# Designs tried in a protein design chat: VHH binders against Uncharacterized protein P37. Part 29

Target 1, 216 residues: Uncharacterized protein P37, of Formosa agariphila (t2kn95)
Amino acid sequence: CDLEPQEKFRFDPEVDPQFTFGSMTTWEWLQTNPNDEFGFMIEAIKQTGLQDMYNSKTETYTFFLMKDPNWTNNGPGFFSREFNLKNTADRDPKEVFEDPAVDLDIVRNYLLYLTLPIYVDQGPDHLKTLDLPYTFETLSEDVNNQIMTIARDWNYVMQINDSPDLPTGNLGKINVPVGYHNYIFSNGNSVAHIFGLNNNGKMARRYKFGEPKMDF
Key: E = the ipSAE of ESMFold2; O = the ipSAE of OpenDDE; V2 = 0.75 times the mean of E and O plus 0.25 times the DockQ between their complexes.

## First folded at step 19 (VHH; framework vhh_lunsekimig_d3)

Design v4 (from v1 with R53K S56D G104K S105G; at its last look DockQ between E and O 0.01; V2 from the best seeds 0.00; counts 0 for: pae O 14.2 > 2, placed apart)
Fold by OpenDDE, look of step 19:
Structure v4 (fold): chain B 216 residues (1-216), chain A 124 residues (1-124)
Amino acid sequence: as target 1 above (216 residues)
Amino acid sequence: EVQLVESGGGVVQPGGSLRLSCAASGFTFSRFALYWYRQAAGIERELIASIYKGGDTNYVDSVKGRFTISRDNSENTMYLQMNSLRAEDTGLYYCAATYTIKYKGDTITFKDYWGQGTLVTVSS
């Protein structure tokens, strides 16, 4: 894929009002714990002292928000991979983070890995070429997790870490699709994408002018 | 399930020596900074010795040159070698384990475990 096929399309991101939270921060939104899916994320932020980052109204961030299954053994299992913890899905998030086996420094770096210091949404301006991984710097202090790749496919689905060039030992799942939506916070200063097993996001409107195939 | 158990306390004459041990269980010992505290009767508990993850040590002035803190990660045990003991060293000695990270210049403490203490009495 190159720019020529890309030019045959116009991606017009239409932000659904339900995903626009101009009056609140990502942290404030997380506090509502919509659908009860971010219990572990909330606790992770609290335990690692990163609330101010997620609660910023002035800094420009892109957040990847991890639903509970990504933390527990019911999903990719961050705790299973990093700390060999079992049955975390059946435990209270606070209890799990207080487990002596859990290294909260690793958790902190993971959260920072899931945070970019720039605004990257699913719109056409940031990822101009489809099916091309763009490299971004994360906020992680771990050398293995200081970069993230993001691509948009021909259906304008955002993919994370689909590049073989990532450092060995990079946290998270390779080639993971992100939700079809942008959660916009603080009047557009920050954007969040859902990083979970289920994607209930709404796709932006897309216009096709050429041959490349897209799902509408 | 997390435990810190101090031992080695007792009665000793001035100028004598004691070796305290702190046996840890229930957590990843090697990831924690370890500390010895002591509390004399009627006095607030004070930090007297520290040993960090990397093995670096720190002492309060009153025990420098006399006390040595060490750790054995393979045995999940911290030690305090106490030489040239003085009457003012009398007190309840506590071991502690803490887990901290730095963020934007600030230190964040995640975990803080304490033992029950072992009594050291220095008297003639």
Scores: ipSAE 0.000, ipTM 0.209, lowest interface PAE 14.2, mean pLDDT 81
Fold by ESMFold2, look of step 19:
Structure v4 (fold): chain B 216 residues (1-216), chain A 124 residues (1-124)
Amino acid sequence: as target 1 above (216 residues)
Amino acid sequence: EVQLVESGGGVVQPGGSLRLSCAASGFTFSRFALYWYRQAAGIERELIASIYKGGDTNYVDSVKGRFTISRDNSENTMYLQMNSLRAEDTGLYYCAATYTIKYKGDTITFKDYWGQGTLVTVSS
């Protein structure tokens, strides 16, 4: 069948078990700015020229999407970590990205790091065993930051870069869990997951984006 | 990859019995909800029985008391014991497997997998 059976004896038959959006692309959905929570994500995509990737109707992608607090929070937010920019909450995203301290090549590679060229949903196809990290190549062009690990915990929550194989130190901190899973776009060609807002979550990585691999 | 293969179909007299099997491979069988569907001429494919990962079962009214669904996780196989068969039970019988979770109060279902079907004919 072209459709999976969604009706189950134990489940409410009118509940949509996945968040499907038909032919709508991830980019089209983001631009509706649901709950006014994606202003920074939208502007980052625009400023880095990645609209066509998020707007693909035919290519297979897994996207990880960040809400505004993932960009702006003091300490755990992207801007404070990557550019030492503070107090970005409630600022116009355009003004923040146009700050000369912000290197758009770093922002671009961060977005590419959050994109997999394969379809990975919360199910068992790629994440067969719970509480076991699986390794994925991202689209990042930063040679030091090309690998993502994904594990499902016992509540099936996707945990990004929660792996003992990542180096300890300034970068080996608890990862941000996915907060919302399985937003299906482009007639099933792409799936998106949205990060949670856990204040103890940081995007783990081995090196800052754009830095050469160096001996310490 | 994931594969579901039905077997045990055949021709049987009214009032007779058959046992269908659905052999699974390529996934952790014990984590899936499993289902039997049937499709008779002139009707849509219908769900007739389910068995969940916790072992709970459910049946449509037309087969209650006659059909029994079961699973053997050590053999990666689901069964449908069909007793007291009637002419109306004639059709193609499909097994299906679905991986579902609850997340923040919502139930999320991943892609369903389907077998190719096994034919059951109840005929004199």
Scores: ipSAE 0.000, ipTM 0.185, lowest interface PAE 13.2, mean pLDDT 76
ESMFold2 (binder alone), look of step 19: mean pLDDT 82; pTM 0.792

Design v5 (from v1 with G104K S105G I108E; at its last look DockQ between E and O 0.05; V2 from the best seeds 0.00; counts 0 for: pae O 6.7 > 2, placed apart)
Fold by ESMFold2, look of step 19:
Structure v5 (fold): chain B 216 residues (1-216), chain A 124 residues (1-124)
Amino acid sequence: as target 1 above (216 residues)
Amino acid sequence: EVQLVESGGGVVQPGGSLRLSCAASGFTFSRFALYWYRQAAGIERELIASIYRGGSTNYVDSVKGRFTISRDNSENTMYLQMNSLRAEDTGLYYCAATYTIKYKGDTETFKDYWGQGTLVTVSS
């Protein structure tokens, strides 16, 4: 195994940072639990049986990764309510996800929703137009929640689902911006982007994962 | 390491049949639209059949009723069954896969992958 991070010198390092990890997979990296911030992400992947996707050495993915507060924050714009994870911060994630009140099918589809079946980074060929959204189809199996939009602001920060192009009832604006971009794994087959912390913005009303879309 | 590998080409007599295969790896096959293209000598590559994520199909008029495109997502393989072959079906047959996005209301190809082709020759 080559666990040594790969570094690349760039012509414009302030606007296009890139972090490379050689043959290391996203799953292998997550399991090192950097800064002790990924306990809920690790356990969610285990409990939903998605390890092989995050551990692929040959398949092409874009992953969006959540830190522990992204899972457990009780604020108005966070997913803790949808996953029934309220008041679970600082608890053992294994015990939290083993609680029957947590619906693992919803957790699984959320992880698939945060995964694109193609490579999307902030390089010269992707997301070139600032402040205008690009609409992607995710790996979600929930017919009501398959669409993700990505727009970059003038600070080159990815904004997820901040777009009028979202179908009614789809997951709405995620008011936690991507905080770290372009973590390159599996010899360049996969890239990960990591949400930042401490954003309590509002999220648009939506259908729950797994529920039929209602048209009124 | 994305790969699309065609196989099943060969030499057949007019009226004969062939079944082409396209084996895929390195990407989420089930999330891509799939295509067969044909290139005759001295002619630009042309689309002949499409199969979309939901299984719907489309064919050019010259192959309708004779060719059938199909996909097996569990085996990451697309097929082209070619019946009642004619001399004008001779050429290199390529498989392709596309992932599309929406931008400014328009559908655009974000990424496409191509095979290397398999030769089909129909004598006379």
Scores: ipSAE 0.403, ipTM 0.773, lowest interface PAE 3.3, mean pLDDT 81
Fold by OpenDDE, look of step 19:
Order: structure tokens, then C-alpha cells, then sequence
Structure v5 (fold): chain B 216 residues (1-216), chain A 124 residues (1-124)
């Protein structure tokens, strides 16, 4: 009956675990379009009218931000999967969202699925037990997208939807790693994580982070 | 007081069977996903089986087809049926519970609970 090894676990993070944007909201940060990787995310929020949610300075949220490859025919391929649109990577985001084949209600539900109503970062104070999939309700009202699971493994890598308990119609992928991106906004009331695909459609680099403390 | 109490461990020969139980008290059992972990000597703890709120299950490859996890919400008890036991199954077995977070006006804080473990020894 020895849990001490877990409490004494130590590792060195590869990068600084937190980026604080105290005077900026997630929406404001997205509009800067860092590295030109969030054109579709920005347009999705505009088209669905969810700017206020991403621009909140008072509400506590956890946002999962989707880079362009996650929307297009690369990676998960949201437009390909939901609307059978091909070659969207070569199209203007606005033009794609204005395509008659695109249902903006589905897009809205997807964004809401990618949003948790509570603050969950990758630090030691959240997800206190490793290798356990915590189940969260999303902001989605769609029964197929109402839940998300999040876990940190023994290397403190965040994993999304590592659970067979998710509905078959869930828009998220099972066992999707998330890059180490604790972006803290509005003086810490919201946090954002970036979905783990880069511009090449490959998995983003995983980072170890935080001080490894477990609370049982 | 929240408690998870494992039982059913013991010494068994290779090819034998054991049934572990995890009795829970002090919390709403049905709101938790439940897990079995094990830890062999000198090895890190590993997750071996999961049963979620809806009853879905998951297993690591090394125990698939041999172990069965189940839960009885009416009795606040989780089980692990272990068949065809092997020497490499030897270790301390832990049960764990993870609370589901829901957003319905009021946000709830998630909690993790662990048992003290029950020893399983497979030897000839």
C-alpha cells in the first residue's frame, strides 16, 4: 500500500508551462492569428456569432483551439467529415463557411463542444490523478457532443477523449493528444489549449509541464 | 468519509482465478468512472481496466480476454474477475474513482479517490 512513489514523481518540463495574457481575451489573441494558423477558427467564431463567448473577461472557460489543418481536409478534417468538402485547405476560410453545404449550426455545436465551462489547465492543481480520464460536460447542447474526457499521463501529456464512453456521434476523436499550451487569458479566468496538429497535418510536439504533484 | 476498500486478493497458482471487489462509501458512486490499477514490485502503477458511468469498459492489452471489470451501483461495489492468471499479474491492485464534472448552473469540482490496495500473488 505505497502511493509515495507517485507523490515523489519529478520531471523537467521541456518548455515554460504557462503563457499569461492578462490584458487579452482568447478572442483578441485569436484575432492576431499567430503564425497564420487560425484562419478557420476565427471565421468559424464570426460566422456562428460566438465572439462574445471567446471575448469574455468574466466567465471561466477552457478553450480547445483548432488550427487550420484540423478544419480542412488534413488531420481530423472537420469540413470533410461533416460536409464532404474537399480541398478546403486551398480555399479562403470565409468562402468555405459561405458554402451552401456548410451548416453553421453544426459548426456552432462543434465550437461549443470544444469549450468547457470550467477552468482546466495542465498544471498540478487540475487533473490531480494521472492516467485517469476525467469526464467533463461541454457547452454543447447536442447530446452527441455534450461530454469530453481529459487525462494527463505519467509524462503529464494531456489527452482528450480517451474513453469508449463517448457517444458514437461525437465530433471529437478518441485518444487525441494536446500540445502543451497553457494560454491564460483575462488575468487567469480562462485558459486555452491548442489541438495537437501542426501546419503539416502532423501531431504537434508534446511537452512535459508543471511540477509533478499528485493529490489522492 | 470517503472510502474505497479492495478485497479478494491472495495467492493463486498460474492459470487460476480471483475475483476482486472494491466497496465504496461516502460518495455518490453512480457519478464516478471506476478503474483498476496494479503495481508490481519496482514497476510504476499501471491502469488495467476501466468502467465508465454508462457501463462501457476498457482494458489494456495484457489483460484483455482474461479480466472483466463490472460495477453494481446499487451495492456501491466494483469487481474485477481475473481468469487465467499469470506470474506477471502479480502485484498490488488498486481501485480508483473519478467524479464526472457537470455544468448545469453550478459547477462542481472533480475528485479522485483511491483504495489502499489488495495484493495478488501468482506463483507455482
Amino acid sequence: as target 1 above (216 residues)
Amino acid sequence: EVQLVESGGGVVQPGGSLRLSCAASGFTFSRFALYWYRQAAGIERELIASIYRGGSTNYVDSVKGRFTISRDNSENTMYLQMNSLRAEDTGLYYCAATYTIKYKGDTETFKDYWGQGTLVTVSS
Scores: ipSAE 0.019, ipTM 0.265, lowest interface PAE 6.7, mean pLDDT 80
ESMFold2 (binder alone), look of step 19: mean pLDDT 78; pTM 0.763

Design v6 (from v1 with T28I K111R; at its last look DockQ between E and O 0.01; V2 from the best seeds 0.00; counts 0 for: pae O 8.0 > 2, placed apart)
Fold by OpenDDE, look of step 19:
Structure v6 (fold): chain B 216 residues (1-216), chain A 124 residues (1-124)
Amino acid sequence: as target 1 above (216 residues)
Amino acid sequence: EVQLVESGGGVVQPGGSLRLSCAASGFIFSRFALYWYRQAAGIERELIASIYRGGSTNYVDSVKGRFTISRDNSENTMYLQMNSLRAEDTGLYYCAATYTIKYGSDTITFRDYWGQGTLVTVSS
């Protein structure tokens, strides 16, 4: 399948008001713990002392937010992969991070890996070619986690690390679809994309020149 | 790699003193309760001293007033100061570190690490 350039499409990234939080930061939003799905993410940020980064109103970031199943054994299991911890889904997040097997430096590097120092939303200006991984620098100090790839597929779904060129040993799952896109914070200074087991988020509309409007 | 390495053992006369050290690596030392065990020849290993995460201590009766357990979390090291040593204190001394977690009302040992031991001989 040949890749189609983005310029052949008109992408209208309609930001649902529910995804716009201009008056608050990513950290402030996380504190509300919507749907009780970010307990581990919140605790990870606290334990690693990265609150200021997530709470920034001046810096331009792209955050990838990890729901609880991504941390625990009910999902890909960050703790299982990195520390061989079991039954984390049944444990209090704070208690898990206090586990003697957990290295907070690794956790910190993971969070930094999930953060880009630039604004990258699902819009057409950042990812100009569909089904092509674009390389971005992360904030991670780990040599294996200093880059991330992001691609938009033919359905305009954002895929993370869909690239064979990534260094061996990258943290997280390879080729992970983003469940929720373009959570905008601090008047557009930062954007968050959410990893989840289900993709129930409202998708932007795609228009191909000469073709009918498609809703995704 | 997790390691507990005991040192400071040796031969001492009755009434003498020794200071044992246990150097830890490969795990978060401050999150563990720490213990000294000893095993005399022909006798089962026994717990003699404990120091918990909060710094509280406990001793078996036979060593109370003579032995002092302590920890330095900044150095990842546990100590056992042994004074007024007796012949019956002779044995192999082990360092141990344990971490417990709570599941409901139950407390479970989640991690359990041991050293190889250091020999203490009290002899005239």
Scores: ipSAE 0.016, ipTM 0.287, lowest interface PAE 8.0, mean pLDDT 82
Fold by ESMFold2, look of step 19:
Structure v6 (fold): chain B 216 residues (1-216), chain A 124 residues (1-124)
Amino acid sequence: as target 1 above (216 residues)
Amino acid sequence: EVQLVESGGGVVQPGGSLRLSCAASGFIFSRFALYWYRQAAGIERELIASIYRGGSTNYVDSVKGRFTISRDNSENTMYLQMNSLRAEDTGLYYCAATYTIKYGSDTITFRDYWGQGTLVTVSS
């Protein structure tokens, strides 16, 4: 049988804490711009026309959210890696996304890569083990960046893309720190996790979005 | 709320045809593998046809060549065309949708959705 929309799972929040927001959607929450850290994420969603996905009240999603440094850091940040566009942190987000170096079709596919078509939280029933990663197909249609791996370490940090199972071209290793996971929206239809700002461990090899399929 | 709703069942004579539909809502239909199961009275449900995200299909031998599974992702609907029906095809037909993931090298079922079934009766 289906779980009721209001509750996907009941578990002990003291082990895997949750942050629930009732009927508020992920898009509504993002637009409050908590801690003034989501200006680039908000603008990316606007510029790519994906508001309806993040604002869904009926469909099931898992979203991975990026804070401004995930976009703007020289070197590891999205603009630097995908477009060789640097020194974006002090610029108006709208002006950055309108820069000729930025390909909005790639931005759109990157946001789709950060989205799963199923509900995945960090709790006792979904990410139960540290032994092996779970491999998910994202919403991305980019042929080199379609899958994401997720594991949990002993400190309840989600480890994203830290797996030998990743093909060449997937997004590199990143984590979701303690306190950054299980943001529950849309009466339990959607859950969000927020990327951390530092890299840990060996990075999986990655390539830019929009490249042709690579056979290695 | 996730729903799978079967339709198109009914009474038909041996040698006849029926087309079953499975309408889906509440999930991203195109990202799931889809299945038809059937259950005759007094036995366990049996898988009879599968269609995967890439469009490849699989059938059990008893229906191969007679039944055709298909999907329309734009209409969120799966179909089963049943030709050359036999009395043995009588039963309750269920649609199912499954999302699978890898765990290490293994492929596992992460999420299953089921319909309530539509009755097919093949009799004179």
Scores: ipSAE 0.234, ipTM 0.600, lowest interface PAE 3.5, mean pLDDT 81
ESMFold2 (binder alone), look of step 19: mean pLDDT 83; pTM 0.804

Design v7 (from q2 with R53K S56E; at its last look DockQ between E and O 0.01; V2 from the best seeds 0.00; counts 0 for: pae O 14.9 > 2, placed apart)
Fold by ESMFold2, look of step 19:
Structure v7 (fold): chain B 216 residues (1-216), chain A 124 residues (1-124)
Amino acid sequence: as target 1 above (216 residues)
Amino acid sequence: EVQLVESGGGVVQPGGSLRLSCAASGFTFSRFALYWYRQAAGIERELIASIYKGGETNYVDSVKGRFTISRDNSENTMYLQMNSLRAEDTGLYYCAATYKIKYGSDTITFKDYWGQGTLVTVSS
C-alpha cells in the first residue's frame, strides 16, 4: 500500500484539508472547549497524564476525540459501560474521575486505544474499498484492546471496529457516524476525528485495563 | 519530524567487532518494526536483520550467529552487535523503521523511515 497522499497532504499546499489549525496542537484546541462539548475529554487527559501526547508539536498521531455525551450517556456511555457509573452528565468532570468507581488506568488505556501512531485522514480515496477494513495497532497497552479497524461507509464516513477481523476480546463495533473528520494540527503532524453523539452506544465488550484475553 | 541517526561505524580488522546504534525521534518507536540494511559499493541495499515490536528477530544466513540486533524502547534506540567481521561485511549500514497494517488479508507497509547510514570498513 502506497500512502503517499497523506504525506503529500502534510507537505503539499495544493491539497485542501477539511479543517486546518496551523501550528496549534490538539491539546491546545481541546482546551478552548469548542461548544462546551469536551469537558470530560479534557479532564480525562489531565487525570491520566497524557497531555504531552496530545500536545506534541513534532510526533505523528491520529486522535479520535469524544464529546461529553460519549462519556456520560447512561444507556450506554463510557462511564456507564466500563464502571456502571450513571447520572454523570451534570456533574463536574473532576468529581466524576475522582469517583471510587473510576479506574484511571482503564481511562488511560482507553485514550491510548483511541490514538494511532500514524497519520490517517478521511479524504476521497485515501482509505480505499468500502468492503475491506484497514486494521491498525493502537497505542493501547491493554493486551485485550490493541486493534482498531477503519473502513469508509457509502457517505465516506469512518466506520470504527465494524469488521469480523477484530481479535477475540477486543473493543467491539463503534458503528456510528464519526461526526467530523480531518482536524489537522501541529502543522500537519497530527489529525483528529470527532465521534458523533451515538458512537458509544455500540460498545460490544467491556474495555478493562490489564485483563487478559480469554477464549471459551 | 522523524529522524533515524546511525552511529558506531569505523575501520576494523577481520575478526574484529563493532556495535552500531540507531537513535530515533519523532515517532512512537516502540510500535515500529526495525531493520538493519547494508550496502556495499555498486550493490543494492540488502536486508540483514529485523527486530519486531515484541522482540522477535530475523537474520540473513550470511550474518546469523555473528550479528545480534536488539532494541531499547526506553531510549528509542536500536543496536547491531557485529562480531567476527569479514571483508565482505564492508559497506554502509542503514537503519529503517516501518509500521505495518492490514488491508483485507494483506499486510502492507503504511510508513517507512530511513537513516543516512554509517560506514563499516573491514580491512587490514
Scores: ipSAE 0.192, ipTM 0.620, lowest interface PAE 4.4, mean pLDDT 79
Fold by OpenDDE, look of step 19:
Structure v7 (fold): chain B 216 residues (1-216), chain A 124 residues (1-124)
Amino acid sequence: as target 1 above (216 residues)
Amino acid sequence: EVQLVESGGGVVQPGGSLRLSCAASGFTFSRFALYWYRQAAGIERELIASIYKGGETNYVDSVKGRFTISRDNSENTMYLQMNSLRAEDTGLYYCAATYKIKYGSDTITFKDYWGQGTLVTVSS
């Protein structure tokens, strides 16, 4: 599918695509910890000293924000995958990051992997061809994690790393869906997408013009 | 890049003392348990002392009361104070730390950081 079919659909993201946090950075937004779902993300940024990056008003970034389940054993579990830690969901984020098994350099590289040095939202102007992975450079210092693929399928679900061309050892899950989020910060300088399930395990709602609403 | 560099080895007489150092770089030193190993000729590498993140220490019986492991997180350096050295303490001494790496979505690999070792010779 090309861009033409995309014009027939409208996203119903958690945040209105036209809504921006012009006076707020991603870091500042995270500090509000909406719905108490970003405790681990916040702690990860703090522990790795990457606050300035997330707090930038001048740099153009795309951030992938990881909700708590993505860090813990209640979800895909970064700590489980990287450090074989169990029961992290029941622990304080600070305590988990202080676990002797946790390597903050790995955590740092993971956060950098989750950051693109360019602006990529889920709008029709990006990822114009559907069901095709686009390759982006990450900020990761790890050779195996310096690229990310992003695809937008016919359901307007954004998929991360759905590509056989990625190097072996790439962090994160293969073919990870991203919620329909375009959190725009600093008047469009940065955009954030959220990893994790939305309410009721759904990614977001899609609206096809002239057709009934579809939940994804 | 992760690097461990041992130093302080040399030749000493029985009953003498040496202090080994392990200078670390390239990883979060303060968050890891650290270890001293030694390898005598014809013998497999042996763990002899451990110091954990919280500062707790553990020793093999053969070095208890004689060796002391310590760490300085501000300097990213681990030490091994060796007293009352014996001929059987002769060997190549290594410092190490363990870390975990994920490859892809399903593979976890455990790897150790190792130095090149420093030679300790106890001889009359």
Scores: ipSAE 0.000, ipTM 0.206, lowest interface PAE 14.9, mean pLDDT 79
ESMFold2 (binder alone), look of step 19: mean pLDDT 82; pTM 0.800

## First folded at step 22 (VHH; framework vhh_lunsekimig_d3)

Design w1 (from q2 with S56Y; at its last look DockQ between E and O 0.07; V2 from the best seeds 0.00; counts 0 for: pae O 6.5 > 2, SAP .696 > .668, placed apart)
Fold by ESMFold2, look of step 22:
Structure w1 (fold): chain B 216 residues (1-216), chain A 124 residues (1-124)
Amino acid sequence: as target 1 above (216 residues)
Amino acid sequence: EVQLVESGGGVVQPGGSLRLSCAASGFTFSRFALYWYRQAAGIERELIASIYRGGYTNYVDSVKGRFTISRDNSENTMYLQMNSLRAEDTGLYYCAATYKIKYGSDTITFKDYWGQGTLVTVSS
């Protein structure tokens, strides 16, 4: 019943397929290390003991995923900004996270900041009105880095932390490029969005994790 | 910031040629379908040519055989080669881009990006 003309008429090469991965978890997908771009993300998850969160088949999460340059850039990326640790791109990820300069409690809270306990995709459920930021609590417990705002702009780009409503100390404005959002895992329980490399300098928070609130 | 910037417009005589360019930045150019629109004074903007991400092209009958749309993904630039120009081709020429992806049973269409236009005047 799968006649060639019928399948040809269904196919539309101008529409990207939904990025869905069946029962595969985000952790399982990350460990395939697509395009060799997630070595530092994988190691960060291992070193902080967050594997069970990324590997959940039943809990609802939205994950924001960082590529290796988001971690390793000198001018700045995560390691250079948070720990003044530079020239990490050519080092083994395990060696970098074991460097005495790296505080794993800060790394853990950064990963938790990039995780929402609610399903947020580029659909209309949570992001109903275009160009209007919506506020979400992250899993971070750091007093300066707890909330994230998400908007769909008039071009349907996902804009992160582009809001006047952000408290002092939250991460700066970043975006998820078109084609890098709505990676669906765990039979629809989790969704992931991947930061582009144009955001490397924006991966830094306004204030480092663990710093006191600077509000006078 | 997303930008589409047209260039190459000007004044030409009937039968002449122009090459328009549309330089793009701030998005994944190769994943977008691209379009040229034309707007004559007092008339609604009309689609005249399209080029899809697979390289297929479409033209309205009034420009078919005279205009050629092309794209260079390495330079993030789309072109419109306009030959055998006529007075009726006078107008403001806009480039545009769209992206589509499946979400469940629905197709989500991302907003068309638009340039500011470049003026083409065909005068004897």
Scores: ipSAE 0.036, ipTM 0.521, lowest interface PAE 4.6, mean pLDDT 79
Fold by OpenDDE, look of step 22:
Structure w1 (fold): chain B 216 residues (1-216), chain A 124 residues (1-124)
Amino acid sequence: as target 1 above (216 residues)
Amino acid sequence: EVQLVESGGGVVQPGGSLRLSCAASGFTFSRFALYWYRQAAGIERELIASIYRGGYTNYVDSVKGRFTISRDNSENTMYLQMNSLRAEDTGLYYCAATYKIKYGSDTITFKDYWGQGTLVTVSS
């Protein structure tokens, strides 16, 4: 029986993705990105105290990395939908996160939800293209007490929890080709998926996060 | 039928070179991480080189700088270029294709294919 690993399994990091950063952690990469498109992601990590997780050299993670527009877009952006903060795109990330309207616990849960404590390669052989869902444990649970599920459609577009929208406190669309945004940090332990490229999605309030289920 | 067939072994003098091949059939070659093992007489089999799907390679210290592992997915073949061979390199060399997964805290070898081995003898 050639049954492929699914919801109960994690892949061993024996796959070389398209992009590799051998000497860097996800945290280091975020800070040194030449495009400087992760200012809010960086600040979110700092404000929530999750640097060690993103900077881990020993633990195996899959990270979803959210570019600045996912945070700051008016209407669909994280700040506007979650905290009713508009026009944040031109503001200093630190200033925005220090706004009394911003609940850092929500931000923390958002980041934790975007983190899988397993290695998931999004290559064509690892994730089926027939909308087959794979369930992975995250550090936080969704409203359905389910772990994050990911799937790929026939066009290799990523779906999370059977939705093209990113399930967070607010749902943002994640219509991105799975195979084209995979970055391996060959410190041996982490892979990251970047969201925000060609993202025309909207965010809506639909999910609430519970307490983190995992320590790090 | 799954097959891994090693070839290229033989007798060589110290300092010499050999190139081993592993021809695979019967499974999706490109999906697997590939490995070279060797087993000297009276010694447990040891992993010496690894090549993953995208071409990333890893070596044990004793062969670093001397051995090069490579793969050709179009030909379903893995290679091991062995240079500067030493007497201690003598042994039966095995190729392996392995698919590993984790179930909870346990690592499970989901698929594990092995060749029959090819003998490498380094002697003066």
Scores: ipSAE 0.023, ipTM 0.323, lowest interface PAE 6.5, mean pLDDT 72
ESMFold2 (binder alone), look of step 22: mean pLDDT 83; pTM 0.803

